# VHH binders against Protein LURP-one-related 7: the designs that were tried, part 6

Target 1, 182 residues: Protein LURP-one-related 7, of Arabidopsis thaliana (Mouse-ear cress) (q8gwl2)
Amino acid sequence: MADSETPYHPDPEDLRRIPVDLFASKKLPGLSSGDLGFADSSEHLVFILRKSSSSLKSLLDSSGVPLFSISRLHNGVWELHKGDVEKRKDLVLTVKRTSKRFSKTESEVSFAGESSENLVIKGVPFQKSCTIYSQDSIVAQTSLMYKLRQIYVGRSKFRLTIFPGSIDHSLVVAMVAIFLQG
Short names: E, the ipSAE of ESMFold2; O, the ipSAE of OpenDDE; V2, 0.75 times the mean of E and O plus 0.25 times the DockQ between their complexes.

## First folded at step 1 (VHH)

Design c08 (framework vhh_8k46_1; at its last look DockQ between E and O 0.01; V2 from the best seeds 0.00; counts 0 for: pae E 14.2 > 2, placed apart)
Fold by ESMFold2, look of step 2:
Structure c08 (fold): chain B 182 residues (1-182), chain A 123 residues (1-123)
Amino acid sequence: as target 1 above (182 residues)
Amino acid sequence: AVQLQASGGGFVQPGGSLRLSCAASGFTFSYYAMGWFRQAPGKEREFVSAISGSGGSTYYADSVKGRFTISRDNSKNTVYLQMNSLRAEDTATYYCAAEPLYDSTWPRAYDYWGQGTQVTVSS
């Protein structure tokens, strides 16, 4: 991504103040058939979402190493665990749908352990539309309505914008994957 | 509550210039992309330009490339559209918009819209 406003030797704190775009598509360079890739503005893969079954998915890094497993329980709650689908480790968070009014869906994210942080996801999964909130602040959102000059990756399905904050990008991508697939 | 107010429209002869502004409130302005859209009578609303939250990335429809410049001042919660070399085809109501802050009920990325400002380019 070409951004002339980034300092020549950027302070990491300054880089955190600029939103980051990821481009989701099933057709990206280096992507295996059937996977959903999340790429940067240069079409380099950053994350890969791989389906194992209708209720079980993996989020992988660009090298194909499992970061998280995503599973749906029979009660409809989704769980995110560290590690591969076959070797799940600690529970990281759960996502529970709290409202579905026609196509509008709202879900609540609860982090495992002793955390008071809850996130809310609102959108229309059928349309690849969602926004993640921390209280009244936006953590991330998908966008469908324009193409990016200079960083357009052709046939992208949707754009995910991640706003500056303390939440890891891999967790944001996992939450989007859960919401849009559940 | 989110509020967007577009202004700066008017009557201009072909080849003239106008500068639109859009003041925003009710959200953390630097965290949101801002866009300009326009709608001519009898036509669908169309994308004109957009700018990232930092102002580092800008996007333009092909029809305005090289003639229009989008910018923002995050200290003033304001986005601007400088329109140069105006043509009759640029006649439209211009709207500023922000990407959804709370809820998106359809695949449209921009839900908050100001009242439009009219731009009329005529001899």
Scores: ipSAE 0.000, ipTM 0.123, lowest interface PAE 14.2, mean pLDDT 76
Fold by ESMFold2-Fast, scan of step 1:
Structure c08 (fold): chain B 182 residues (1-182), chain A 123 residues (1-123)
Amino acid sequence: as target 1 above (182 residues)
Amino acid sequence: AVQLQASGGGFVQPGGSLRLSCAASGFTFSYYAMGWFRQAPGKEREFVSAISGSGGSTYYADSVKGRFTISRDNSKNTVYLQMNSLRAEDTATYYCAAEPLYDSTWPRAYDYWGQGTQVTVSS
C-alpha cells in the first residue's frame, strides 16, 4: 500500500488525558506460572506477558486473547507483530539496541509502514528502569515499587506510568517488555 | 473465542432513526477500539465510525458527521451506533469490528469482524 497516513487522527481530548499507571507483577490472580501481569490502579489485570522462550513472547489481554507476538531475530532486532505466534499478521514495530555501557542500555523503536519519528528507550533493564522518549518528550517511564511500613522490603513489582499521548497503552507495554527482558 | 454480534437493523423511512448494537465477548473489551463499517448493494465496504477503547476519542466519515453518534458501554461490552436523519443512501449491511489498539490511529486495520445487520431506508 502507498498510503502515507492513517485514516484516523488522534483527538486533542485524548492527548490531554491524565497519566495512567499500570503495575507489573508476577503475583496476580489469573496468571499462569512465569507470566508477568500488568494491572490498573484498581488491581484489575489488563495485560499478560507470556514467555515461550528467551527469543519469543506474547502480549495477551486479560482474557488471554493474543494481541501481539514479540520475536527476536538472528540479527538481534526484536519485532512486534499483530496476533499470536502461529497466526502472525502485520509487522507493527521493531526495537533495536543502539547502545550498551555496562548496565545502561539504549534502544530505538521504528514503526512499520509510516514515516513516524523513531522512539528512544533508555534505562537499566536489570533494575526495571526504563524511559521512552519521543524526541525530548516522555512517553512512559517505569519505577520500582517499595511498600511503606512492610515487615520486610522487597522488589516484587514495578510501576509503569504512561503519559498523555496518542500511542496505544498495549504498544507501550510491549516496548517496555522488550526493553526490560531483551 | 472472540465474537461480535451486531443487531438493531431493520426497515425505516427517510428521516427516521435507528440504533445499532454490537455485543462483544471473548476479549477485554475496554482495550479494543471499535468501528462500524457498511456495505451497500454493489458497492465496496466503507468506514462509518470508530471509537477508542476509553470512549474518549471518536471518528466519523464525512457522509455521516452530525447524523450518526458512536458510543460504548464498557461495563456491558457493547458498542452502539445511533443513526438519525436516515437517507436512502444509508441502506447497507452494517458491520462492527474490533482492533486491539486502545487509543492509537496506527495501524488502521481491524482484526475481528461481526456478521452484520441489515439497514434499509425506504419509503
Scores: ipSAE 0.024, ipTM 0.495, lowest interface PAE 7.6, mean pLDDT 79
Fold by OpenDDE, look of step 2:
Structure c08 (fold): chain B 182 residues (1-182), chain A 123 residues (1-123)
Amino acid sequence: as target 1 above (182 residues)
Amino acid sequence: AVQLQASGGGFVQPGGSLRLSCAASGFTFSYYAMGWFRQAPGKEREFVSAISGSGGSTYYADSVKGRFTISRDNSKNTVYLQMNSLRAEDTATYYCAAEPLYDSTWPRAYDYWGQGTQVTVSS
C-alpha cells in the first residue's frame, strides 16, 4: 500500500496569476432580490453581498455559504469578520476613512493579527470607482459598467478587476464592498 | 451540502512518500483556504499545512517544513498534500479542512472538515 508519488505540480493556470474580472449586478441569475451579486466572465455567480442593515452586511459564496460579515462601528470604522452576521468569528480587517476631499475618498485597510500588510483604497464611491493599493502595486480596481447606448447606467453595475497577488479574492470583494458602500 | 473527501493515505516505510488529496464540493472552492491537520493516537489534532484560496500563500508546521508541500487545483476543486521523507512521527489520521480566509497568524478555526485518511509510517 506504499505509494511513491511524484510531487504534485498544480495546473500552470493556477500558478499563472492573471487579472480576474468580476461583474457586480443586482440582476443576476440565481440572485435573490435585494442582493448584490458578483459574477465571473462566464456569468457564473461567485459572490453574494447581502444587506441586513445599513451597518451590517454579509458576504456569501455562490452557494449561499457565509464567508464574512461586514459591520460598521459607531466611530465610522468598518470591520470584517469571518462568518455570518449571526455568528461572527475572528476579526479579519478594518477599514478606516482617512481622507475625503470633494468626492474622492481614501481609506486604510488594516489586517488583524500580526500581519504587517497595509492597504490603501482610493476612489469615488459614488461612481463605484476605486483602486486598492499595496504600496505601489495595484491589488484591484473597480469601474462602472457603461454601455454605449445607455445614458443612464445603474450604479449597482460595476466591474471589479483583481490583479495578480496574494490577497484572496473574497477579501478583495469584501474590501470593495466596504469602500463603495455609502 | 459542503463535502470534503480525503484520500491517498496508506502504509509507507520511513523515508517514503505519499500524496494526499481532498476533493471539495458544495462551496466556491477557489475562495476558501484549505488546510491539512493530523491527529496521532493519544495526541491532539495538530495543524500541518494550509494554502490560500488563490494558492498564492502557503503555511507549514515546523515539523513538516521542507518535507511536505501543499498545493491545490482549483479547476478540480482539490487540495493536495505531498508528503516526502516521511517519518514514524508522521503517523496519524490526516484531515482536510476549509475556511473562507487564509491567515498564517490566526488560530485555525476551520468551518468545514472532511473525513480522515490514515497515514502509517512503519518499517
Scores: ipSAE 0.018, ipTM 0.315, lowest interface PAE 7.1, mean pLDDT 84
ESMFold2 (binder alone), look of step 2: mean pLDDT 78; pTM 0.775

Design c09 (framework vhh_brivekimig_d4)
Fold by ESMFold2-Fast, scan of step 1:
Structure c09 (fold): chain B 182 residues (1-182), chain A 123 residues (1-123)
Amino acid sequence: as target 1 above (182 residues)
Amino acid sequence: EVQLVESGGGVVQPGGSLRLSCAASGFTFSDYAMSWVRQAPGKGPEWVSSISWSGGSTLYADSVKGRFTISRDNSKNTLYLQMNSLRPEDTALYYCAKGLYDSSGYLPTFDYSSQGTLVTVSS
């Protein structure tokens, strides 16, 4: 099919990002025992969450190279740093639990450096339920998955939907990992 | 003040190659992931490639995988994009950016202070 269309000014709706789905599972190809993988709709690994201890985790790319180290402080606050656990770089953000009512949990995300607006995460971690809010908008949301037509995708799998916005997908994944695992 | 200065763009025929450079200043370059983003005439910004702070990890948009190579020299505070097998659809203003972006392919906003470098793939 010959496509000779030249670029022209798009409709404003065409300039928006579409929502992106990532699928979290411990049973993806390329994972080590205990790892949690995040894959695209074609089951290609994009990110790997690796647990070193209850208070220390790493977010890696698909090749196993560390992007962020995730650590819990003595006061219960989680910190995200660029790089690995031994060669940490810049502090990126902190996550602090602000309330817990039975199983329902709320946390606040504060970005380092600039006076950026804080994000709020609300959900039920045991049920893989998590919604990240930026003021009046939803940044991302998790849900348990099942396949239509009677194929049940086990409760160890969940979907992460990232809505159009300016926040890096790696940071969204890290925030979700901290909230659901921490 | 973060400053990013792109260079290396030009006019090239289909199948040709170009190497883009980005000179960074005003921040600790080796502490941050870096990205390349492009904007074709009449279109919004499209993410092209990202590289981790150490250079040990790279990500590419599906449209450029196997043709483009991102690299960095932390001793020179410089980011590079080697572009091979160029196509007419690669014609765009190319910008470097501070930060790690994934394979979203298209950003709603991109805050950069530079004018970019123009790549035109045409006869």
Scores: ipSAE 0.000, ipTM 0.110, lowest interface PAE 18.2, mean pLDDT 75

Design c10 (framework vhh_7b18_3)
Fold by ESMFold2-Fast, scan of step 1:
Structure c10 (fold): chain B 182 residues (1-182), chain A 121 residues (1-121)
Amino acid sequence: as target 1 above (182 residues)
Amino acid sequence: QVQLVETGGGLVQPGGSLRLSCAASGFTFSNYWMGWARQVPGKGLEWVSYITSGGSTEYQDSVKGRFTISRDNAKSTVYLQMNSLKPEDTAVYYCARGETYLFSSDYFDYWGQGTQVTVSS
C-alpha cells in the first residue's frame, strides 16, 4: 500500500488505452432462464443476450433495456436493428457467412450506409472462438473457457476481449453473438 | 494482448511424425499451464494434453505413448511432438492457456487460431 507522502494514483490515460475483457456465461447473477450475460472482471453484468426464437434475439443493457434486435432472414443473412422486437428501428448492420467449414467459419459485416468499410469475422463458432478484423487490425477476439479433460464442450462460457477503437462495445457484443450462434 | 500462434501442421502419411509449436506472448508464460486440444471432423472439440507450470504432463488415452507435450519457458513456447500418427488424428490442433497463473487450473481461458494436421496416404 502507498504512504501519505507518495500517494498511488493510476494513470487515467493508460487505463483508457487497455483492452476491455467481458466474460460471457449463462450462470451469471441477475440473468433470466436461457439468457446469456456479459460481465466485466468484477462480475458486474454489462449486456444481456435474450433468445426469442432460433431466428430472433435481442441485446439488452444491464438494466434490461433493449439496445438491438437481431433477426435471421430466410437466406441465412443476419440483420441488426436498433430497438427491441416490438419497436424495431433503423438497420445498423448485416452479417453474412462467406465461408462455412466444420473447423473454420468466416463472415462479413456490412454497416448500413454508403462507403462504410466491411469487417471480417473468422473463427470456430462451436468453440466460441472468433476474431473480428478491420483490415489488418483486430477489433475483438473471443476464446472458450474449457474445463480440463472434457471430450465434448457444449458450454456457452467464453471471454471477449475488445481492443481500443472507434466501434461501440454493444455493436462488438452483437456481432460476436450473431457469429457464434448463426 | 494475449497471443497464441500455432505452427508445424501439415500433411503426413500414417505412421509419420509432426512437431507443433505454439509461440505465446502478452503474459508471464512460465506461471501458466499450457495445453493442446483438437477438432476432429465430425466430432466436438477434445482435449489432447496439458503441461503444468511445474512441468507435469497428462494425456488423453488415445494419444498416450505417441504424443509428447513440452515447454521452453525461455522462448515462451509450448510444443506437441506427435509420433505414430493415425488417420484418426486428422484435426485442427489448438494451443491453449490455463485460466489461472497462481495455482493449478482445470480450465483453459485463451486459445490460438489452430493449425491443420492431415494424416492420409
Scores: ipSAE 0.000, ipTM 0.201, lowest interface PAE 12.1, mean pLDDT 77

Design d01 (framework vhh_8k46_1)
Fold by ESMFold2-Fast, scan of step 1:
Structure d01 (fold): chain B 182 residues (1-182), chain A 123 residues (1-123)
Amino acid sequence: as target 1 above (182 residues)
Amino acid sequence: AVQLQASGGGFVQPGGSLRLSCAASGRTFSDYAMGWFRQAPGKEREFVSAISWSGGSTYYADSVKGRFTISRDNSKNTVYLQMNSLRAEDTATYYCAADRLYSGFVSDEYDYWGQGTQVTVSS
């Protein structure tokens, strides 16, 4: 049985060695109505996604402290800022939809202060399918490769696998939330 | 895919005890949270209890706290509901359900449902 009192604080060495799974659901303990929660493999709530409107969301830690505000501009571009929607600080990244063919969608992530490195997100948002790429490597993925296992995932439930790397888990969660709900 | 079979229901007197079992088939049973729900005639289906995929977290409806205990044995692909101090109001058909990700603990949005087992508490 797992130590349920251990807070989410993964060893930085482990983040570079093994994939980490987070589980997304609206039915986790500690959530308010309408919130989407992300729990770690020890079943602890780690992040909360709170929707204020179709164009405004916040990503909170497990204690309800705001980490990022997520807002959609009139041109359809999404911006992620540090802090809450009312007291937002620095721009962290921008997500722009670059192509849509049938139900398949592609978006580009541009980091503020990063001159030329972008991430690419590809998938089918309606099916909760999302893969984040850094060049040719995978950063994170929400869907399983095999179709048989996909039938276990409902519209408001999914697994997020974050592969070993240097990108903060909170940023990965925010990018996934923007892509699937934008 | 997961197939669920609930069993262990029957007739008991008030104050009695009964243990329900839910046997699961499938290679990924340990990836599922498991729940028990009940429905009495003419009533809505209600949540009774849930257990996380690891067994590390359990949840109970207020009406059954302190009387019912949920447990699981992942080596046997089985979840159990031990029902103590049974009351007439516990009379219902009991259903087990499986939910891959942490949704459905307090609602009937579970992915897979078993056939019910009838519990009747009467003097």
Scores: ipSAE 0.000, ipTM 0.133, lowest interface PAE 16.4, mean pLDDT 76

Design d02 (framework vhh_7sr4_2; at its last look DockQ between E and O 0.09; V2 from the best seeds 0.00; counts 0 for: pae E 9.8 > 2, placed apart)
Fold by OpenDDE, look of step 2:
Structure d02 (fold): chain B 182 residues (1-182), chain A 119 residues (1-119)
Amino acid sequence: as target 1 above (182 residues)
Amino acid sequence: EVKLVESGGGLVQPGGSLRLSCAASGFTFSSYAMGWYRQTPGKQRDLVADITSGGRTKYGDSVKGRFTISRDNTKNTVYLQMNSLKPEDTAVYYCAADYRFLGSEYDYWGQGTQVTVSS
């Protein structure tokens, strides 16, 4: 009588302590051509990044509902607004590059409203590598996905790891999108 | 259609416990922040607890240490464990959903569930 191993139901509290991986790719099931998708470990589409122009992007959920609009100001500052590009609502956050040394870039994230959250993003956009910091803690990290024996790794494929206790995943994805562009 | 359906409310004695549940449908639950608010007649709706999609929580001052918000993404459900209930906790409790955690107005609201704490 094979002891039916009771499926391990992780304590909801334990689930909060597990990092979440999203996989960015231009080749995902259900993804339209030209879009960048973010999928979970089960290859379910979670977010869609749609490019409208070099200075305007939209972050959508898996159903295609616009969540945020990403826009670049003339002064180089990036803004994230709630809603789609045509009907932008509240300003959510701004991203400003503060340092560029060689290939390393640093940006500061400022949240609008009552949020006192101060985040810093450091990394190499060309390598699709960045780390989001909240003071001394890591919020999220990206890394390029390399396959062994591949001479050319598509720069459109990278992993995003979001650590426990983070802000909303949608915001993390948006910040990553902003930082890694260009 | 987006739906938030609260359950678990009711009458409880002071010092008792309740667990509220909010079943969500019509959106990608795992991508949304979820929250519980409460309101009494004639008063403003107050934050009870929020939880980001990343698991970060925020609590109202009056419920800190007594209430716990949690979520189960596999069930599209957010929970509010309420311990050490007080008469002052009597209110209609509302479930809310938003894809950002900024303390602003939530995009979606449930119909609410009544919690009454009385001897």
Scores: ipSAE 0.415, ipTM 0.730, lowest interface PAE 1.5, mean pLDDT 87
Fold by ESMFold2, look of step 2:
Structure d02 (fold): chain B 182 residues (1-182), chain A 119 residues (1-119)
Amino acid sequence: as target 1 above (182 residues)
Amino acid sequence: EVKLVESGGGLVQPGGSLRLSCAASGFTFSSYAMGWYRQTPGKQRDLVADITSGGRTKYGDSVKGRFTISRDNTKNTVYLQMNSLKPEDTAVYYCAADYRFLGSEYDYWGQGTQVTVSS
């Protein structure tokens, strides 16, 4: 019964692990045209982000099975639902922009259900800059990929570092996808 | 295409043992919670056992101490070892899978395997 609560809870071993890097790219093996893949440090595909429209996306597992649907409401709030776009299940979380000053953006994540945990996302979506905070602690942070000691701004590749904590990695990836594409 | 296939059911005498297997394909098995449920005619299905992606287990009260759920992520298989079987364990046993969110609505179900405990 406790494992059905929101937000989704990872296994205790995930809570004790060192930081995990996922590498985002559109050029990973096994992707369909237009997909953004997230691979682990061994280059194994972990998640696939598939865009249906500017306001509708799917997060899939490495086998292409839908995990979450991501949709933007007319008021600008993003919703994450478990399941496929065509067969949506429980609302998991919402993301709402709370501040935008020039290119700097701040958003708030609210989980559905009884959880009072709110997260804050700050960054510059155009530059693939995204940091997720729980209170004063960092949950996850993006960084740019280097080539010959230079930063590649605007490329489709970036690194996502997920720090040990109570937030499932699939939810972190979904939040990053919303923030950077919102 | 997601597929769950149960095997290992059959007829067994009271006090006997059976081992059920559920072979999974079409999804990232290691990321899913797995469960065994059972149903007798005219009744709702009941939880027998479940196991999270990280290996934490839970059992129904009537099977605790007699049944053991386990998983092998290298073979994409979840098992149910059933010992000290009783006539009331007679049911169709279903394998189920749900992505990291136990207890709301399972994503996938198998077709079931019959277990009959009778002299």
Scores: ipSAE 0.010, ipTM 0.438, lowest interface PAE 9.8, mean pLDDT 81
Fold by ESMFold2-Fast, scan of step 1:
Order: structure tokens, then C-alpha cells, then sequence
Structure d02 (fold): chain B 182 residues (1-182), chain A 119 residues (1-119)
């Protein structure tokens, strides 16, 4: 029996029904050198995070087409714009670091153009520890991964669990990428 | 390079039918929402129909029950079946692609195909 090669991209309405796991790695098929890929549970590449500089990144689809540009204004402030770094379109959200105590970091997410409430991200970035909160509810959470035959695989390899909700998975991935890199 | 190429437009009599096709390339088609918009001279672009990556459809009020949008992810193509055409359906029809309808503007647009409904 052959495996299906077509990635499953459920309707946003259906994303609210079940949790989704994405797996982040620098060693996925289809990546260019330096890219961080996000794959689904069937190992199909879904998103690519590409670094242009320390202050400029892009989130791409699995075909390498830019979805969002991610830019750092100053310490702790990041902006997510729709489109490529060369042709920025709408500002989608801003991530601002609100506190840092030792290795523990907290950030707030503000959405542009909507009256939606801010999200809060808490964790320890260098440990790939990240939890996104909408008030008292968890939106998403990261955890480190260990391979069989290895107890530690490195901090570039982690799992992202996205819980049922109304926030698009691409935005959750972008928020996690911003938090863990800043 | 992202490309959207419309085809199937033309001249048709009132009450006739046309099927528009939009061939997409250069992006992960199955992940994008696809739409059809139309524009008449002197007016803004109006939504005709859209279809999400999961297959959910939405139609403009003037075309409900007459037009059907569909997609074929194996062919990277979105279709608009237009039945019971009226003179007021005369317009340039544009194919558009958007990643999940995030933001206020569509990501990509085709160059349009002319539909003329006239006796």
C-alpha cells in the first residue's frame, strides 16, 4: 500500500476539533541549508523558516513561497507582515517581550486590524520551551524531542502541539519561531 | 514564480453557460484559498465565489444558485461553472489565491478573462 504524498490542510473550522502536532527539524527532506522545517505527523513538510539575518526571517510554505516576513525593530519587538521581505503587505501581529527573569521569558502578541485580545507567550527560548496562552486557555506548546538510541537530539529538534482554536497554524508557527529566536 | 492563468471566457447568449478554469503554479496550491472576483467598468471588484483549502464555499448574493466553484488539487486548478447567465454577469473575471484569507488583501491575482453575456 503506497503512502499518500499530498499534505492534509484542514479547513480552519475543522482545526478547532482536534490537537495537531508539528515537528521542527533542520534535517527534513526538501530543506535548504540553514532552514528550519515544520513537518506534520506523516513527515510531510508544511512550513519552512528561513533566516536572512539576525533581525529578518521569512516563513514559507512547503514549496518555498513566502507567507510572512518577520522583522525585529529593537530588543524584544518583532513584527509579522504578510508577504515577502521585498514586498511587505499587511502588518499581521507584533510580538513584544514583556519580562525576562534569568532564562525565563514572557512576551505579548498584539494582532493588527482586529479588536481581539492579546496573547501571552511564556517559556525558556534556548531550551525550546514555549507555551502560548489566550487568557486561561492554552493555544500551543512546544517540547524537546529525543530519538530512539539518543536521549538528546539537540535544541533545533522539537515538537509543537497546537490545540483546537481559531488561530491559524501558520500564525502559531510564526509566534513560536519569533519567541524561540528572540 | 507564482502564476494564475484564467481561461474559458467568451461571448454567450442570455441563459447560456460557461466554465472558467484557473491554472495555478509555483506554490502549494492545496494550502491556499482560491476565489473568483469580477469587475465591470467604473465599479470595484466584487466577490463571485471562494473556496477554502478544506473545500468550504462562499458565493456573492447575485450568483447563488447559478454558479458553482470547485477545485482539483491534483491538477492545481480552480473552476467556476456559470449557469443561467444574465447580461449583468458581463465582466472581467479574476482568479485569486490567498493563504487562508489572512490579512485584508489577496496574495496573488490572475490577469482576468472577459465574459460577455449579450444577444
Amino acid sequence: as target 1 above (182 residues)
Amino acid sequence: EVKLVESGGGLVQPGGSLRLSCAASGFTFSSYAMGWYRQTPGKQRDLVADITSGGRTKYGDSVKGRFTISRDNTKNTVYLQMNSLKPEDTAVYYCAADYRFLGSEYDYWGQGTQVTVSS
Scores: ipSAE 0.317, ipTM 0.674, lowest interface PAE 3.2, mean pLDDT 82
ESMFold2 (binder alone), look of step 2: mean pLDDT 83; pTM 0.828

Design d03 (framework vhh_brivekimig_d4)
Fold by ESMFold2-Fast, scan of step 1:
Structure d03 (fold): chain B 182 residues (1-182), chain A 121 residues (1-121)
Amino acid sequence: as target 1 above (182 residues)
Amino acid sequence: EVQLVESGGGVVQPGGSLRLSCAASGFTFSSYAMSWVRQAPGKGPEWVSSISYSGGSTLYADSVKGRFTISRDNSKNTLYLQMNSLRPEDTALYYCARDYLRGWSDAFDYSSQGTLVTVSS
């Protein structure tokens, strides 16, 4: 049967109707050692998170083309720029950790270049728990693959659900990567 | 208290079919995405399929795509998994799972016992 999945670069109107799931794993075809891949429902690679150092990462598309560079300015402060580390262009957003109590973490997302409302990310990074809020709405959410009465199954795989909205999927993936890896 | 109760497992021959059900209670079922996860003896959990809270989007592992169909009935608080063309490697305990979709303090609640599916000749 033909591929009946919604195309990965869907019409923006479609992004407002249907939640989309991506699955994060280090065990996907096409990944290099240490890479974290994000795959669609068919287990086809859509995004690659590549680590250059503890403070520097890149988000690439499935063909290895850089979309964003992620850099840590300070402990708990990250910037996202368009392009690769060497060809870094415009600042897109800044993520600042605003609270950390034990394992619970909160961060604020500020967009550059235009007046818009900040987003809030809350969760427990080491458990791959992350919820991105825009005021009263949920933008995206992660969860681990589970065990009965034990939610923790190691850090090898988790799910990212992106809710209908106007924020590009690549940008949501970048925010999640910053929160869970920072 | 979140409760999930699976049923419908059994013993079938290769090529057979089974339909699993998951009865949910203790939460607003229609507000949560739901998933099926399986675990074979001696192996870790493997994600099988997910369905959005509205039922409008479904996702499948490559190993089951084209053979399994996930569905839900929000009026009955029930999740289903229709399994066709079963293979010996589908033998596992099958669990339904509530995906984390609300509030950062919510637990990932699995109070389910699973349902055993055995595919043997």
Scores: ipSAE 0.000, ipTM 0.110, lowest interface PAE 16.4, mean pLDDT 75

Design d04 (framework vhh_8h63_2)
Fold by ESMFold2-Fast, scan of step 1:
Structure d04 (fold): chain B 182 residues (1-182), chain A 121 residues (1-121)
Amino acid sequence: as target 1 above (182 residues)
Amino acid sequence: ELQLVESGGGLVQAGGSLTVSCAASGFTFSRYAMGWSRQAPGKERELVAGITSGGSTYYADTVKGRFTISRDNAKNTLYLQMNSLKPEDTAMYYCAAELYSWGTLREYDYWGQGTQVTVSG
């Protein structure tokens, strides 16, 4: 069933009640060289992060259709827009580094449009460590995917846990990708 | 707040010994499997040693017979004793925990940043 298109449509009730794990790797089937893929617990590819340059990335669905363009501005701020780079639509969110002290990094996420509370991302990008906060609540977090009797294979191999909430999984994946520079 | 703080790295001569330590806080250390990984510049990260909550140990073939992993649950500390060090052991050494964050861990404000071990000839 390599020719079948199965879009990622999680049950809305699952998004509200249980955490969802996605697994990031550069070694998933269906990836082009340099791509970082995100797969579900059944090893089905659901998102692709593609880098055009150090300042320009795209988040695509499993069939290679662009969902978001991700651009770094000269001031170091990252912007997420709907659609492809050339067919850029609305600004969705902005990510700004607010602290880089020692090996610890902090960033603030500001949503475009009607008033939404800012999110905060904290972690150590080099370690693929990332936690996204909405006030006192955890939105998502990453952990390295290696087991005590297995070799850690590649810096990009990590688990992303998305906790129940109202934020689309594609946006969470994009925020993590921006923070980790994966 | 979950924290792993590595220490004890430094410069040692080939054939020498060094112990690195990891101080853990913000979680119930005794319930989790712990490990040591290392990464040299331009190389993939390698898991060199692991220890389960029950005390069973694992060693990579590259370090087996030379390195000893141990834990002190009363002190929330993980150790790696490195004997007969070789220049190829030169790397940043990282403490790791097998962690599951389902409503238990609130913040990862500080993660294991590593401790540099350099072995000269």
Scores: ipSAE 0.000, ipTM 0.102, lowest interface PAE 19.4, mean pLDDT 75

